# Ledger of designs, part 12: VHH binders against q9uj72

Target 1, 324 residues: q9uj72
Amino acid sequence: MFCGDYVQGTIFPAPNFNPIMDAQMLGGALQGFDCDKDMLINILTQRCNAQRMMIAEAYQSMYGRDLIGDMREQLSDHFKDVMAGLMYPPPLYDAHELWHAMKGVGTDENCLIEILASRTNGEIFQMREAYCLQYSNNLQEDIYSETSGHFRDTLMNLVQGTREEGYTDPAMAAQDAMVLWEACQQKTGEHKTMLQMILCNKSYQQLRLVFQEFQNISGQDMVDAINECYDGYFQELLVAIVLCVRDKPAYFAYRLYSAIHDFGFHNKTVIRILIARSEIDLLTIRKRYKERYGKSLFHDIRNFASGHYKKALLAICAGDAEDY

## First folded at step 21 (VHH)

Design W2
Fold by ESMFold2, fold request of step 23:
Parts: structure tokens; sequence; C-alpha cells
Structure W2 (fold): chain B 324 residues (1-324), chain A 124 residues (1-124)
């Protein structure tokens, strides 16, 4: 009865898949004096992640070499980031992006927000395991040490991966809306804690009722209220949670549009979203993008990216070449 | 309509060289990426190499010291030169072409159509 909407990615398992021949062609592409970048794109953007893992295994078996390592040696700049990123299993890709968001001086808070506000309980569990295995570090400990304040507290709640999955309760939704309204008015540390606990722990279905009740009580849209009441990365994280609850593909479309137009083409964000959502909802994201912004994501990528980097992004975006 | 006809196969003694040809018709040969692939008895397909319209070429690392691929766009002919033939080079050798270049296609260089093959037997 709830959420009947179906989402769709752009990358699917290829038919007639031959990992051995794919690995041989990648060997030719990477191990000679020249690099066949078109073949890398023609193969790797046209296989699902599970098939890419089988190709990497065949490559190692045949040549005793690490496919990702060979690509990093032959490729450069953003093209390297796209092609290497495609080779990560999804939980490891999330872990990889979080690690690099926190590693050096400073923190890429938008990366933390984008990943942690949008992932399901299962995805969060798997990324924590991948993070530990790959980096010999605890994801929660790293978030704690690299962030502070209510922004940290909210991320720490999200990263536990324990959002409720129950049915809706209209009476509780009204109570939760009252708590959110009071938090926007009082802005104390205790009110901020209550607010983030509701947004992080209630089910998506319950939160949609809560947001309707909030509008009834306050006369304001929840996002507008958060923008007026709070600031900084705490405010941005709360908005991301609300947007993901309402329409997660539209949230990613907004992030892509912002990355392309508001930041002068923020490559990391475009690459991360296209790769991470390619097998989940990137086709739906494309539709939301065109609906909201009037022009296609494909067109914007074509206009702002160049070279083999552009070709790779377009290949991921196009999927079956429908409705550019 | 599309045809790829391999020739030049036969029985050859170990250590000798052999040049295979692939005559192409029914498409614009000069616009397509071309491939050689082989299949030894009881084995799966093995990609030998490709050559782009520009002349850029790439080889299976396992075979790169033994083979040379070339193309003659004026005669619509693809060539495979093999040197120092070994018994393990006994196989059916196939010519293959990539997809149509007039369509914006992210798979354009990957093999799309195959010839019938020519048998090479290396024995003494």
Amino acid sequence: as target 1 above (324 residues)
Amino acid sequence: EVQLVESGGGVVQPGRSLRLSCAASGFTFSSHVMHWVRQAPGKGLEWIGNIYRSGRHFYNPSLSSLVTISRDDSTNTLYLQMNSLRAEDTAIYYCAKGRSPETYDFRYAYPDYWGKGTLVTVSS
C-alpha cells in the first residue's frame, strides 16, 4: 500500500557474457605500449558489477596481474577515477569514498552526507564491514574523530543502520511533528537531539506522515523550516535526510545538477553518483533530472566533460540509449 | 549481406610462418574495428588482437611476440601474420568486426559479427 514506485538503473547483466575473452581484450588494452581506452569503456560500462568481478578474476588467473592496478598505471585524472570506481563492489566503493572523504586534512562533509543520508540499513552494514576489511579501521570511530557537534551525532545515528521499518502510526506522526516544530522554535541542544533522532530512526513511511503533519501544524514545508532554523553541515544533513525520504532519486538529481552547475562541474560528486546508482536507480534519477531541470543529464555531461572521461560518463548515463 | 571470408589456412610445420587473410564485403570495412580470434580443438575462444581504422592495434599479451595484425582498406582485407608456429597454434582462426560506426554506440569496438573461420594445423 505504501511506496508502490519502482526504480530502475541503467546498467544490467550483459547477455552472452564471456569473462575470459573480456579479460584477454583488457589485457591487450592495458599491457602493451599503448592503452585501448575505448575497449575499456566498451567492456566495463557494459557489464554489471558482478560480471566485472568475474572479469577481474579471469584477468588475474590468466596474467597474474591486478586489473585495477593496471588501470591505475595506464589511466589518469578523472577517467581513471571512473574506470577504477566501476571495479569496486558497491559496499567497498562506499567505504572507499568515505575513507578518502576523511583521510587528509579537512573533511568532505558533502560526501559523508550523500552516502549516509541515502543508504539503507543493509547497505550501511555492508559498507562498515568493507571499510573494516579494506582499511583496518572502524568507520564509526573515524566519523567520530573527523566530525563534531550535532552533525557528528546525526551521522553516528545514521551509520548504525537501525532505521525502523514498521507500519505508520498517525497519532505518533502528529506527536513527532509537534516535536519537530518545537525543535525549530527552541533550537537547544536537546531539541536538536530530539529532531535528529526522529529523522534518523523513524521509517520512511512514518516520516512522510510526520512531514504532512508538520506542514499542518507550522504552515511550512519541512525543508524550508530546517533552512530557516539551522545552519552549517547539520542543516545540510537534515535536509538531505528529508529529501531522501520524500524522493531519493530526486535528491540525487538535485545533487547532480548542483555538482554540474553550482560548483563548476564537481567531478568527484558526478562520478560517485553515476557509479553508485548505476545498478539501482540511475535511470529514475535521469527522469527526475529532466522533469525538474528541463534538460537531460546526458546533454549536461556531454557539454561539460571531455575526452574518454566524457565517453565513460555518457556510457554509464545512457544505459540502453533511451530518452537522453 | 555482411561477409567475412578467411583464407590461408592449412597444414604447416612447427617453426614456420603463416599469413592469414580475411576478405570483407557488405559493409564499410575502413570504418570498423577488426579482430582476429581463434579456437583450438576442445578449447574456448581466444582473442588474438584487434586493429582500429587509424591503424592502432592491440594484442593478447600471451601472443603479442608471435603475431602481427594489419589491414589494407583499399582491398577491404584484414591480415594476421603468425611466426614461429607451434603445435598449440592449431586452431580455427576467425575474423570478426565491430559494430556499425554510423550509430552512436558504446560497444562499437567489441566484436559483433564473425566469419566462418579457416583451419590451421601445425604438425610434423
Scores: ipSAE 0.805, ipTM 0.939, lowest interface PAE 0.7, mean pLDDT 90
Fold by ESMFold2 at other seeds, fold request of step 23:
Structure W2 (fold): chain B 324 residues (1-324), chain A 124 residues (1-124)
Amino acid sequence: as target 1 above (324 residues)
Amino acid sequence: EVQLVESGGGVVQPGRSLRLSCAASGFTFSSHVMHWVRQAPGKGLEWIGNIYRSGRHFYNPSLSSLVTISRDDSTNTLYLQMNSLRAEDTAIYYCAKGRSPETYDFRYAYPDYWGKGTLVTVSS
């Protein structure tokens, strides 16, 4: 038996890990007049999240101080966002990003799309619990109040975290493909509802059958059809779901490329993806990025970011330094 | 071949001062972040502080009032000055170096190689 490419991150548990010594060096970096930003990077981007939690506990035990708090006092701008973000447990980081996407001026719909279209049932469950514990709010209620229309309805379906798992049914896939095709032609509210329910509720394996049947009956790729038929954030969310079903690392590569090149460098999106995917599939995302766009992710970050912020992002990206 | 040789250890009375030296060879000393680390008998390693090429330095907050780290790049020597020594300062004191700085080495400042150490005993 032979395997294809594995999904892999860029950050792993460090060997010979000593949380007490790490905490002491972070104390030196943060508690004096000057800040040792290189040491922050050298430690925190080179430990997995579980190890970072142990360092924070050692720091508190040893100095009676909150490591994240000390970083907020010493750091600024996007570098602070990267370093603070690394210290969040993954479900809490997702909850944190959703909270800030919805609070304050306006709503960051692309953040909602990126997180909710890509997370598994288990990840969504943990994220909802973290949101409730941290903010004393219901994630579903906040999404409902901050969004509207079919965009809202689709997000509300995704955030339930109840996508089907199990066997495939080719006859049902053909039926669903016909429903999707009619929805792209008719574009009524009822058709939009049927379309998003199929995309949100069917298993990934079943949806791949549906997309193949859609191609067979329409002669058209599912993403192209959605792009021609719909617009706005509803259309963007539907495309995100399809892309995640097909090749989730490729979806994130596309999002990174767009964040780097479309009307300037969108810092929050780059930071969020690098942190959230660093222990899951960021290495695979790097491969998809270079395959599709011809230049490495490392190259593009190096050219658009600066200072310690750039160094931190490149450390999380972790490779392809010599690539064009 | 990289060599870090600590010296200046010995028995010292409480309240006194002591200056340790670390002679470096086999690498470009002026390019590396340098560290002092100590280990009390039966205890784990304790980071004392570091000093960058530029002379910027950082200390373990628990020790910052006790210690001063300096370097002399012309003689490839790292120094640790310790004042008002206490019995708790009895330890083996190690000199350590960071990695050679290269473009995009994100671990360059973290200790990578240690000397054999010199024993300091604070008694009486």
Scores: ipSAE 0.800, ipTM 0.941, lowest interface PAE 0.8, mean pLDDT 91
Fold by ESMFold2 at other seeds, look of step 21:
Structure W2 (fold): chain B 324 residues (1-324), chain A 124 residues (1-124)
Amino acid sequence: as target 1 above (324 residues)
Amino acid sequence: EVQLVESGGGVVQPGRSLRLSCAASGFTFSSHVMHWVRQAPGKGLEWIGNIYRSGRHFYNPSLSSLVTISRDDSTNTLYLQMNSLRAEDTAIYYCAKGRSPETYDFRYAYPDYWGKGTLVTVSS
C-alpha cells in the first residue's frame, strides 16, 4: 500500500546560533533614520521562532528596548507586518490575527475560517489562552458576538478544541455518511446542525472513512455536494474543514493561490499563511501548490510582491528547488 | 582564494585614536557587504558595524559614537577608525565579508568569511 509523504516546514533552527551578535546587528539596523532592511531579513527569516525569542530577549537586555516596538517604529505597510509577525509566538500570532479579524464593525470571516478549520486541539487551547492574556477578552465570546447562524455554531464547535482523536468506528462511519447525505437532500436547520457536529467533532481518521462512505452512497464527492447544497460562509467553512481533513497542505496551497491571484486586499492572507506554516508544513504546501497550479509558489510570490516585502516573503518560502 | 588581511593593530595608550585596515583579495570586493567584528580576551564575538557597496553603514549602538567604517573600492581596502580608545577596547579585530550578491540570497549581507584578525592592546 502506498503511503503519503511527511510534512515539513521551510524554517529550521539555525546552526551556530549567536543571539547576542544577532541582537547587535539588529540594533545597528534599527538605529537612526536609515534602516538596514536586508539585515532584518537576513537574520529574522533565517532563525526559528524559539531563536527569534532569544534574540528579542538579548536585544532588550542589551539596549533596554523592545525589538518589535523598534521595528514597528522604523517599518511600514506589509513589510512591517511580515517582520513583526515573525516575532510572535505561534499561539499569540493566531490570537492576534483573530482579534484583528473581528475588531471594529466588519468581520474577516475568511481569516476565522482559515485559522479555526485548520488548527489542532492543542493549538486551539493555546490560542484561546494567548487571546485572553493579550486582549483581556474571551475568544469564544468574541466569535459569538461577531458571527451568526450555522456559521457561528460551527465556529463555536471548532473553537472548543475537543475534536475526537485516534479511535475510528467503521460502522459509525456509514451512519455518519448517511446523515451527511440526508443533510444535503433535506437542508433543514436540524440537518445542518448534525452535519457540522460530525465535521467538527469526529477525528480526521474517522472523517476520511465517512467521506469514503459518502461517495459510495451518493456517487458524489463531499466538497461538490456541500457546494451544491449550501451557500455563504457556512458553506465555505464546511468546505475548509473537509479540505483540511483530506490534505491540509493542499488546503493552504489553495488559499495562497486564491490570495495571490485575487485583488490586492489579500496580502494579509499570504503573510499569515507563510508565517504560521513556516515551521510546520510550508515545504509540503509548496509541493502541493506546484502540483496543482503548474508554477511554483516562489514564482508567483516573485510576480505578486515587490521591494523588501517581496524579499521577506521569498526568504520564508525558501526557494523552489524541491518543487521540481 | 579569498583572503582578508587585517593590519594596524598594536599597543596604544588610552584616549588615543587608531585606524585599522583590511586588505581584500580573491573576490569582487566592491560587490560585498563588509563588516568589522572584535573579540575581547575570554569574551564572545562583538559586532562593530558594516558597510554596503553604496557606502551605507550601520554600527552597533554601543559603539556608534566611537567608530567609523569606510571602504576604498579602488584599493580593495576596508577601514575602521576608532577614537578615544579605552582598556575595554583591547581585542582581536576581524574584518568579515558577506556572501556573493545574488538577487535572492537571503543571507547575502550576513558575515560569511572572516580574516585572521589583528590584536589591539589598549594599555598605559
Scores: ipSAE 0.783, ipTM 0.936, lowest interface PAE 0.9, mean pLDDT 91
Fold by ESMFold2 at other seeds, look of step 22:
Structure W2 (fold): chain B 324 residues (1-324), chain A 124 residues (1-124)
Amino acid sequence: as target 1 above (324 residues)
Amino acid sequence: EVQLVESGGGVVQPGRSLRLSCAASGFTFSSHVMHWVRQAPGKGLEWIGNIYRSGRHFYNPSLSSLVTISRDDSTNTLYLQMNSLRAEDTAIYYCAKGRSPETYDFRYAYPDYWGKGTLVTVSS
C-alpha cells in the first residue's frame, strides 16, 4: 500500500526520500538546548505518514530515542499537537483523539461525532484495534460509559463498523423513506431507534436514494427535517451522518469553517481534521470550502493561527497558486 | 549561476584538526540556511549540521562534540571546523544550501543544492 491511496489529499510521498538523513536532521533539531522548529516543519509536513514511520524507526535506531517523545518534551501548545499528531498511524490517531475526547472530566461529543459519523467500516475496525492495543480499553465500553440516551445508541451502532455495502434497492429506499418521515412526525423512543438504525446501517448509495425519496414524500430536505424534529447531540450526530453520506468533504469543510470562525479558537478540531484528512480528501475539502465560503481555507488558516503553528497548518493544508 | 566550492581537504593525521571552507556565489549567501554533509567511502550520506542566517546552528548528535559550523556573510564563506579527527572521518565533505527564504516556502531550510565536495583522508 502506497502512502496517500486517495490522490485527492494534500500530502504525498516525497521523491528521493532519505529517512536516515531526515532522522539525523531531526536529531539535530531536537537534541540541543535550542529547537529547530522550521526543520521539523520542513521535514515532517513534506513526507507521507508511511515515510514518517520510516523516519521514526531510523531515529530510534540511531539515537535510541522515541521521536514523538522527544517532540513532546521540546515543543509546547498547538505546535506540539500538530507535529506529534503527524507521527501517529491513522488508526492510532483516531484512537488517540477518541481517548482524549472521553478521558477525564467531561466528554468532547463533537470529536466523537466527527470521527464516528465519517469513518468507513474498515477505518472503524482498525481504530478499535488500535484503541485496544494502545490503551488496554474497549472503545465500545468507553463510549457506552461516557454517553447516554439515543446519542449513545447511535454512536454504539456506528462503532460496530457494519454498515451495508454495495447494494441499492429503490423499493426498499421508498420504504425506508416512509419510516424516516414517520419518525419525524411521531417522535417516540422507538421511532428514534428506527431512524438511527436506517442512517447507521444502510449503504451510502442506498441512503442517497432514501434521501431523494424522503424529499419526494415529505417535500422536505432530510437535514431540515432532523433539525425541526430533534435536539441536542442526537440531532447533531444524525445531521453529521446525513452530511457525510451526501458529501463528506463538504461536511469537513463546514466543520473547519465553524472551528475557525466560532468563539474560543477551536484549535484541536482544525488540527485533527487537517491531519486525519491530509492523505485522504483534504484537497477536495479545500475545494468545497472555497465554493461554500468564498475564501480559501489557506487564507482563513493564515488569519486563524500564528508562528510555527501557523506554518505547520499551512504546510499541511497547502494552497492554490493565488494563496502564495 | 549558483556555485558552492569546497576547499581545505587533504591528508591529515589522526588527532589533528582541520578547517574546511565553502565559497558561495550566484545567490544571496546571507539569506540562506547552509549545511555540511559527508559521505564516507562505500557509505551513505551523513548530515553534519546546519547554520541559519542568524547564526543559530544545529549538529548531528553523533558529531556534535567534534564539529563547529560558522559563516562569514561578508566573504560569502561557510566553514566547518573538525577536531580530534579519526580514521572514520575520512569522507568527501559537501557544502549545501537551503532554498530562498520565501514566505510560505515550507522547504526553505532543507538542502536543495550541493557542491562538488572536498576529500578529507585521515591517516598516518
Scores: ipSAE 0.761, ipTM 0.928, lowest interface PAE 1.0, mean pLDDT 91

Design W2
Fold by ESMFold2, look of step 21:
Structure W2 (fold): chain B 324 residues (1-324), chain A 124 residues (1-124)
Amino acid sequence: as target 1 above (324 residues)
Amino acid sequence: EVQLVESGGGVVQPGRSLRLSCAASGFTFSSHVMHWVRQAPGKGLEWIGNIYRSGRHFYNPSLSSLVTISRDDSTNTLYLQMNSLRAEDTAIYYCAKGRSPETYDFRYAYPDYWGKGTLVTVSS
């Protein structure tokens, strides 16, 4: 996989793994009138994605049935979304979430922002391939048709998956910071284009230098400046890019906190982040969450979710000792 | 000391029925999910089914027409009723239990501790 070098998830390969027995227990859970939802959680949240693929293969071999299909038939609502989502390979899960964010009437811009602002070049290339194979559509064309304005232009730049990688240039960082400062002063379409091109195309290391120079020039934090200068989804996307450059786990902690506390529990956002980050940096996200917000993510999920849906989310999140 | 002791095995004729027992001790039997698992000669482990404290039970789809699992919490005993036995049902039959119930134990229902098994031979 493209990530997880120095961060830590919450889901790891299970020891003493027996995919045949796991598949048999899932068969018992799913193929009768009643459904053993606790067993689904006890198995699927306690295996890594590679092991889940082996379980699905064993299930098909033994019963001639599609495990994901059987789960969709027996389960409903958010619990279904969690259990089915765990069964997707990561590039296909990103593709699946983007497809449904854009399919039909309306667009889930927050989903587009969260995925495209945070994924690496390699992750974007893999999700584009998965999207084409699964839906027979071009991801870039779909984004273009479903979005507009500078928001669209920024997403279209990100989805290319061609952010610069390499050496930093402090003199260029100072120049780029001046361009960003001028863009906040002038706010023309041309300046908006220059701003998003810098944020989408420069390496993370170079952008950190740019953000420091911006503070030196303006006396203002980059996020605060963007919030004062722009609005709408364009502003939200630019902020997401800056936050991901600075501290990607903290960005996801912020997104989770907002999804839980900003007037309603935004189930799709919580589910997507927990699944997508579970083997990458969810433990690190959990630490950032508690550092910034004072309560553990486990605590907050426990208070706002219910039933088997809650149990599944908590199993993926896992808790600190104080949560138990 | 936790113990699971299977009994009731032996030689039985094809087409007949057999009832296996598992005597449990050293833990609060009524609080745990219980399982039956078998291993035929030269084969891997095959999960037969489970039963929750509520009486809810689930069976391996390949075996559901053969088996019935029950529990008697007053005697700390798990039962496996097998009907219309065939030679392919020859196996060692194991009793297993789930983990001790604790707040937010997300593995509580999955088998954690195993008995030594009882041999069932189906032959004429």
Scores: ipSAE 0.798, ipTM 0.941, lowest interface PAE 0.8, mean pLDDT 91
Fold by ESMFold2, fold request of step 23:
Structure W2 (fold): chain B 324 residues (1-324), chain A 124 residues (1-124)
Amino acid sequence: as target 1 above (324 residues)
Amino acid sequence: EVQLVESGGGVVQPGRSLRLSCAASGFTFSSHVMHWVRQAPGKGLEWIGNIYRSGRHFYNPSLSSLVTISRDDSTNTLYLQMNSLRAEDTAIYYCAKGRSPETYDFRYAYPDYWGKGTLVTVSS
């Protein structure tokens, strides 16, 4: 029994777990002439991240070799990205994805939005520490240098990881809603700053009250108002914040649907969300996906991908009985 | 009823070769991934290798120069050939099978059922 709505992932600790035997089978899969890609999937997608770390330790102990390194040498393309990604501790995976979003030619603003708009204070703190340890760089400084304008200011507020938690105030919610409504009417730089400060700093609980009051005052949905008032990556970030506050699993379902069906076929987005949410709320994301889009996420991934890449994604996603 | 019956064990002198057999029944042998696993006295399970329906095979890197796995689908028999046996190869040797192959069974190749094993003792 649940009190209220709970979220669930699709990957849990495996019962009867034997990291030594798993490591031996991975050794056979990776260290010969041929690669046993099915065995990689059969083991690694069927263990939680903590168990995968124990397998990697056993592999190193037995063979003196780096499991992730052996996988990167034997595997290629998107299949490599999935299987290697599964081996990252969650804070380091977020740090890894942000690093690659900002380095090289151009910046992947949608990756920055997706991660920073959706992570909790604790997740942001751990991701910042992982980023510093892995890359010897400050995450906040890198975001500042790679972005600009109100988009940057909003990301910089999110990456502080200091959103208010706990206490709500319904009277303050009405006042905050009026501030948001005025910001949509006036659209000055100061109003944009006031708007993003409310969205970045108030608790999720308080913001849900604010959005309800905004609807009462304006007769308009908060997302629709933002879409009418603003544009560019600033607008997209504000919408992502609102969607995450309302229903974070639904936000990720929307991102997955767009990644699968939009022009350009965004493999990295699908991989990132499935890995990052697999132990948190991916089952709930699947439910929201089917509710909104009519077909299961499993069905759409099956049609999106092929080969061992498809098998790995489907193993992480899992399906309802009718999908099998 | 699924059965895996290992045979060919016994006492063998160091340096000699030995072939183990595993007779399979109660399932469609030709459609399953098959494995050999061993357990030395006082030690944990050690995976030796596997072989797919196609004949593709993979070995524990620690043992790859000493073993050969083969299968005969016409007789439903799995084989383990071991050469240049050493005292540390003393163990109970188990035959194991993977799960039934199905579309989207993401554990189909992982061992699902073990035989009772056959003892191999390597001593002078």
Scores: ipSAE 0.774, ipTM 0.931, lowest interface PAE 0.9, mean pLDDT 91
Fold by ESMFold2 at other seeds, fold request of step 23:
Structure W2 (fold): chain B 324 residues (1-324), chain A 124 residues (1-124)
Amino acid sequence: as target 1 above (324 residues)
Amino acid sequence: EVQLVESGGGVVQPGRSLRLSCAASGFTFSSHVMHWVRQAPGKGLEWIGNIYRSGRHFYNPSLSSLVTISRDDSTNTLYLQMNSLRAEDTAIYYCAKGRSPETYDFRYAYPDYWGKGTLVTVSS
């Protein structure tokens, strides 16, 4: 499935993989009176997602038990969230996180932004299918009912999963940059609609040309212009789209730094990013983090979390030699 | 020079008990998680259980009523007690050690190094 040659992530397929023996050790860890939390970490953070699925299958076959269920029964708090989260196939993990972002009182708009601004067309398609199968709800209808205004319209465009791929047209890039510039000058509802449609629908390659032309026309960086022109979650979503187009690993580094250092309980953001990016670009995210913020992500997690929760996060993050 | 030497194997009648030993040298035995693993003829590896430096121990649920793992740090020896042996317990029994327990070695408890094993044959 999603395991393979991910030189940019931190979690790779383990060599000499034995899912039956792994399942037996997890059985020992979870089915007695005591729980072997270190063994859970030693196995599950050291396998790719596809290998974890094979372990869960072996566990069920051997013991007639649901591995995720047994972990939820034995574990608590943020450590449970990390270890259970590792066991989700990626589309279902995204669906799970979106469901909980919208379920109950309020909406976690930052979760919606982070997921929908960063996922590819294929990832969005699979996430919508997983959401429908798991929750018997339509993801698009839930987003519509839980959000409003141009923020909603932008999310609704992203969740269609229909961004142009690979297309570039330098003449159109200049035209699109003029539209973005005018939208910052006039700020009408019609201009906001045109702006978000450009950002949601053009290919990443085309948008990089658009952003360069915007700088040429306006003398402003696109992010700075959005911050001056707009506010609220619409502004935050537009910035997230631009940052993901320019340097998606840097976007996630920024989100991690904010989650670790901002006041409040931001454990969900840290957990979500580490799990979701571990096989994709978490190694690159680590590099961007250290370049921008001076200290390694490993160092900052060590000071952010404690106990087995910390150990699990650090195992997923991995570190440079000097971190150890 | 790390060594793990299993002993106590041989032919045993069904229903009897057997105690296997694993003599360890070349590393700080008392600081490592230790494991027993077995391999029946023509089959894959089967994890039996482990024991931490603290004495905490965990068993394969399929075997938990039949086995007891202990360690003696003063003699650097790991033990496996097996009761009510059956023909399906015929296997090569290996002891294994985890890695050095460094602060951020997130594989430290997983088996890293195996002995050569000792054959147990349960036969009438």
Scores: ipSAE 0.814, ipTM 0.944, lowest interface PAE 0.7, mean pLDDT 91
Fold by ESMFold2, fold request of step 23:
Structure W2 (fold): chain B 324 residues (1-324), chain A 124 residues (1-124)
Amino acid sequence: as target 1 above (324 residues)
Amino acid sequence: EVQLVESGGGVVQPGRSLRLSCAASGFTFSSHVMHWVRQAPGKGLEWIGNIYRSGRHFYNPSLSSLVTISRDDSTNTLYLQMNSLRAEDTAIYYCAKGRSPETYDFRYAYPDYWGKGTLVTVSS
């Protein structure tokens, strides 16, 4: 291992950035009868989010038009979802994805899990604020009304955004590990509550100690124990929390692999992860993906996606030299 | 070895038309996206438009009624036709090319290499 855990994205601020010229080229791409989809990709996947905001401002200033609106008029299907999604500030993108996961009848529980199990306290606070401003709704109230049981209780704890930070106590880690072990044996509602409160509230540092003590006590890996003890979305959420604590990039690599292979190609999940992680840790996620699954993420996207949609995803993902 | 040589510039009277040429060499002209860009004195770069190998073309919405871009792959020449010229059209006009299309490059259509430009002065 290294001194501290370093992560890296795939999208960086472009050198020699000219937002006015970029806006002019996007105007040409979007405002005629034909659409220059290759130019949209060549520009928007090659700028960081802050630069995309400057381009959108220049576009509005020059043409009196909304760049996102023009893209939605000209584009369709999954390609539209990628290109429009790139234009959202990160907290608003999380809020947007949660809103659509819950609106109408039914709920996309895997979207709720993926976002809420993985975001930091600061990210959760910012997404709650963005959700309220954009949709005039309270995120916590919407989660409460759309979910139930211990799954709801766990999401409600995560969405508070109040996980302990930086603290470790080895004696408490041993005690917490014993509580987790008993919860896996007894499986009562009260034990489920104690288990999720430990997983949601203890710091990542402390939980890594807890998981090691759990293995010392039980001889069993924490994820395996949860999988044996519980089921449904509660079990999936607990596993997601543990995986994010241990190795968050590896969690996202697992999610991408499942999204690509389990149902043909789960477009929404792939799009969401690539956009949300592109400036944070997507390069590290790529590394974990290849280490774990043998093939690069680039390879798998190339083989399962098509058209300009594929080109956009590959541009965000980028590849190692052998991928090209 | 790549060369882009603009020509046809000079002094022209307001209201007249002008056709600029860009002679290309050192690459497979017919397979690259080509662009026209201009820079007025004391101003930033202004993208005029592009043209793909298929003939598909796109123009800056602010200029679309004033310009026509065409290409002749048999002579490796890019053209810019400008009509009803005004004083504000005074600028250095640059020809530019995209990157090589045989590489899987997500920036292939974006301007990569620029000519030295040709000066157009619109005055009486």
Scores: ipSAE 0.781, ipTM 0.933, lowest interface PAE 0.8, mean pLDDT 91

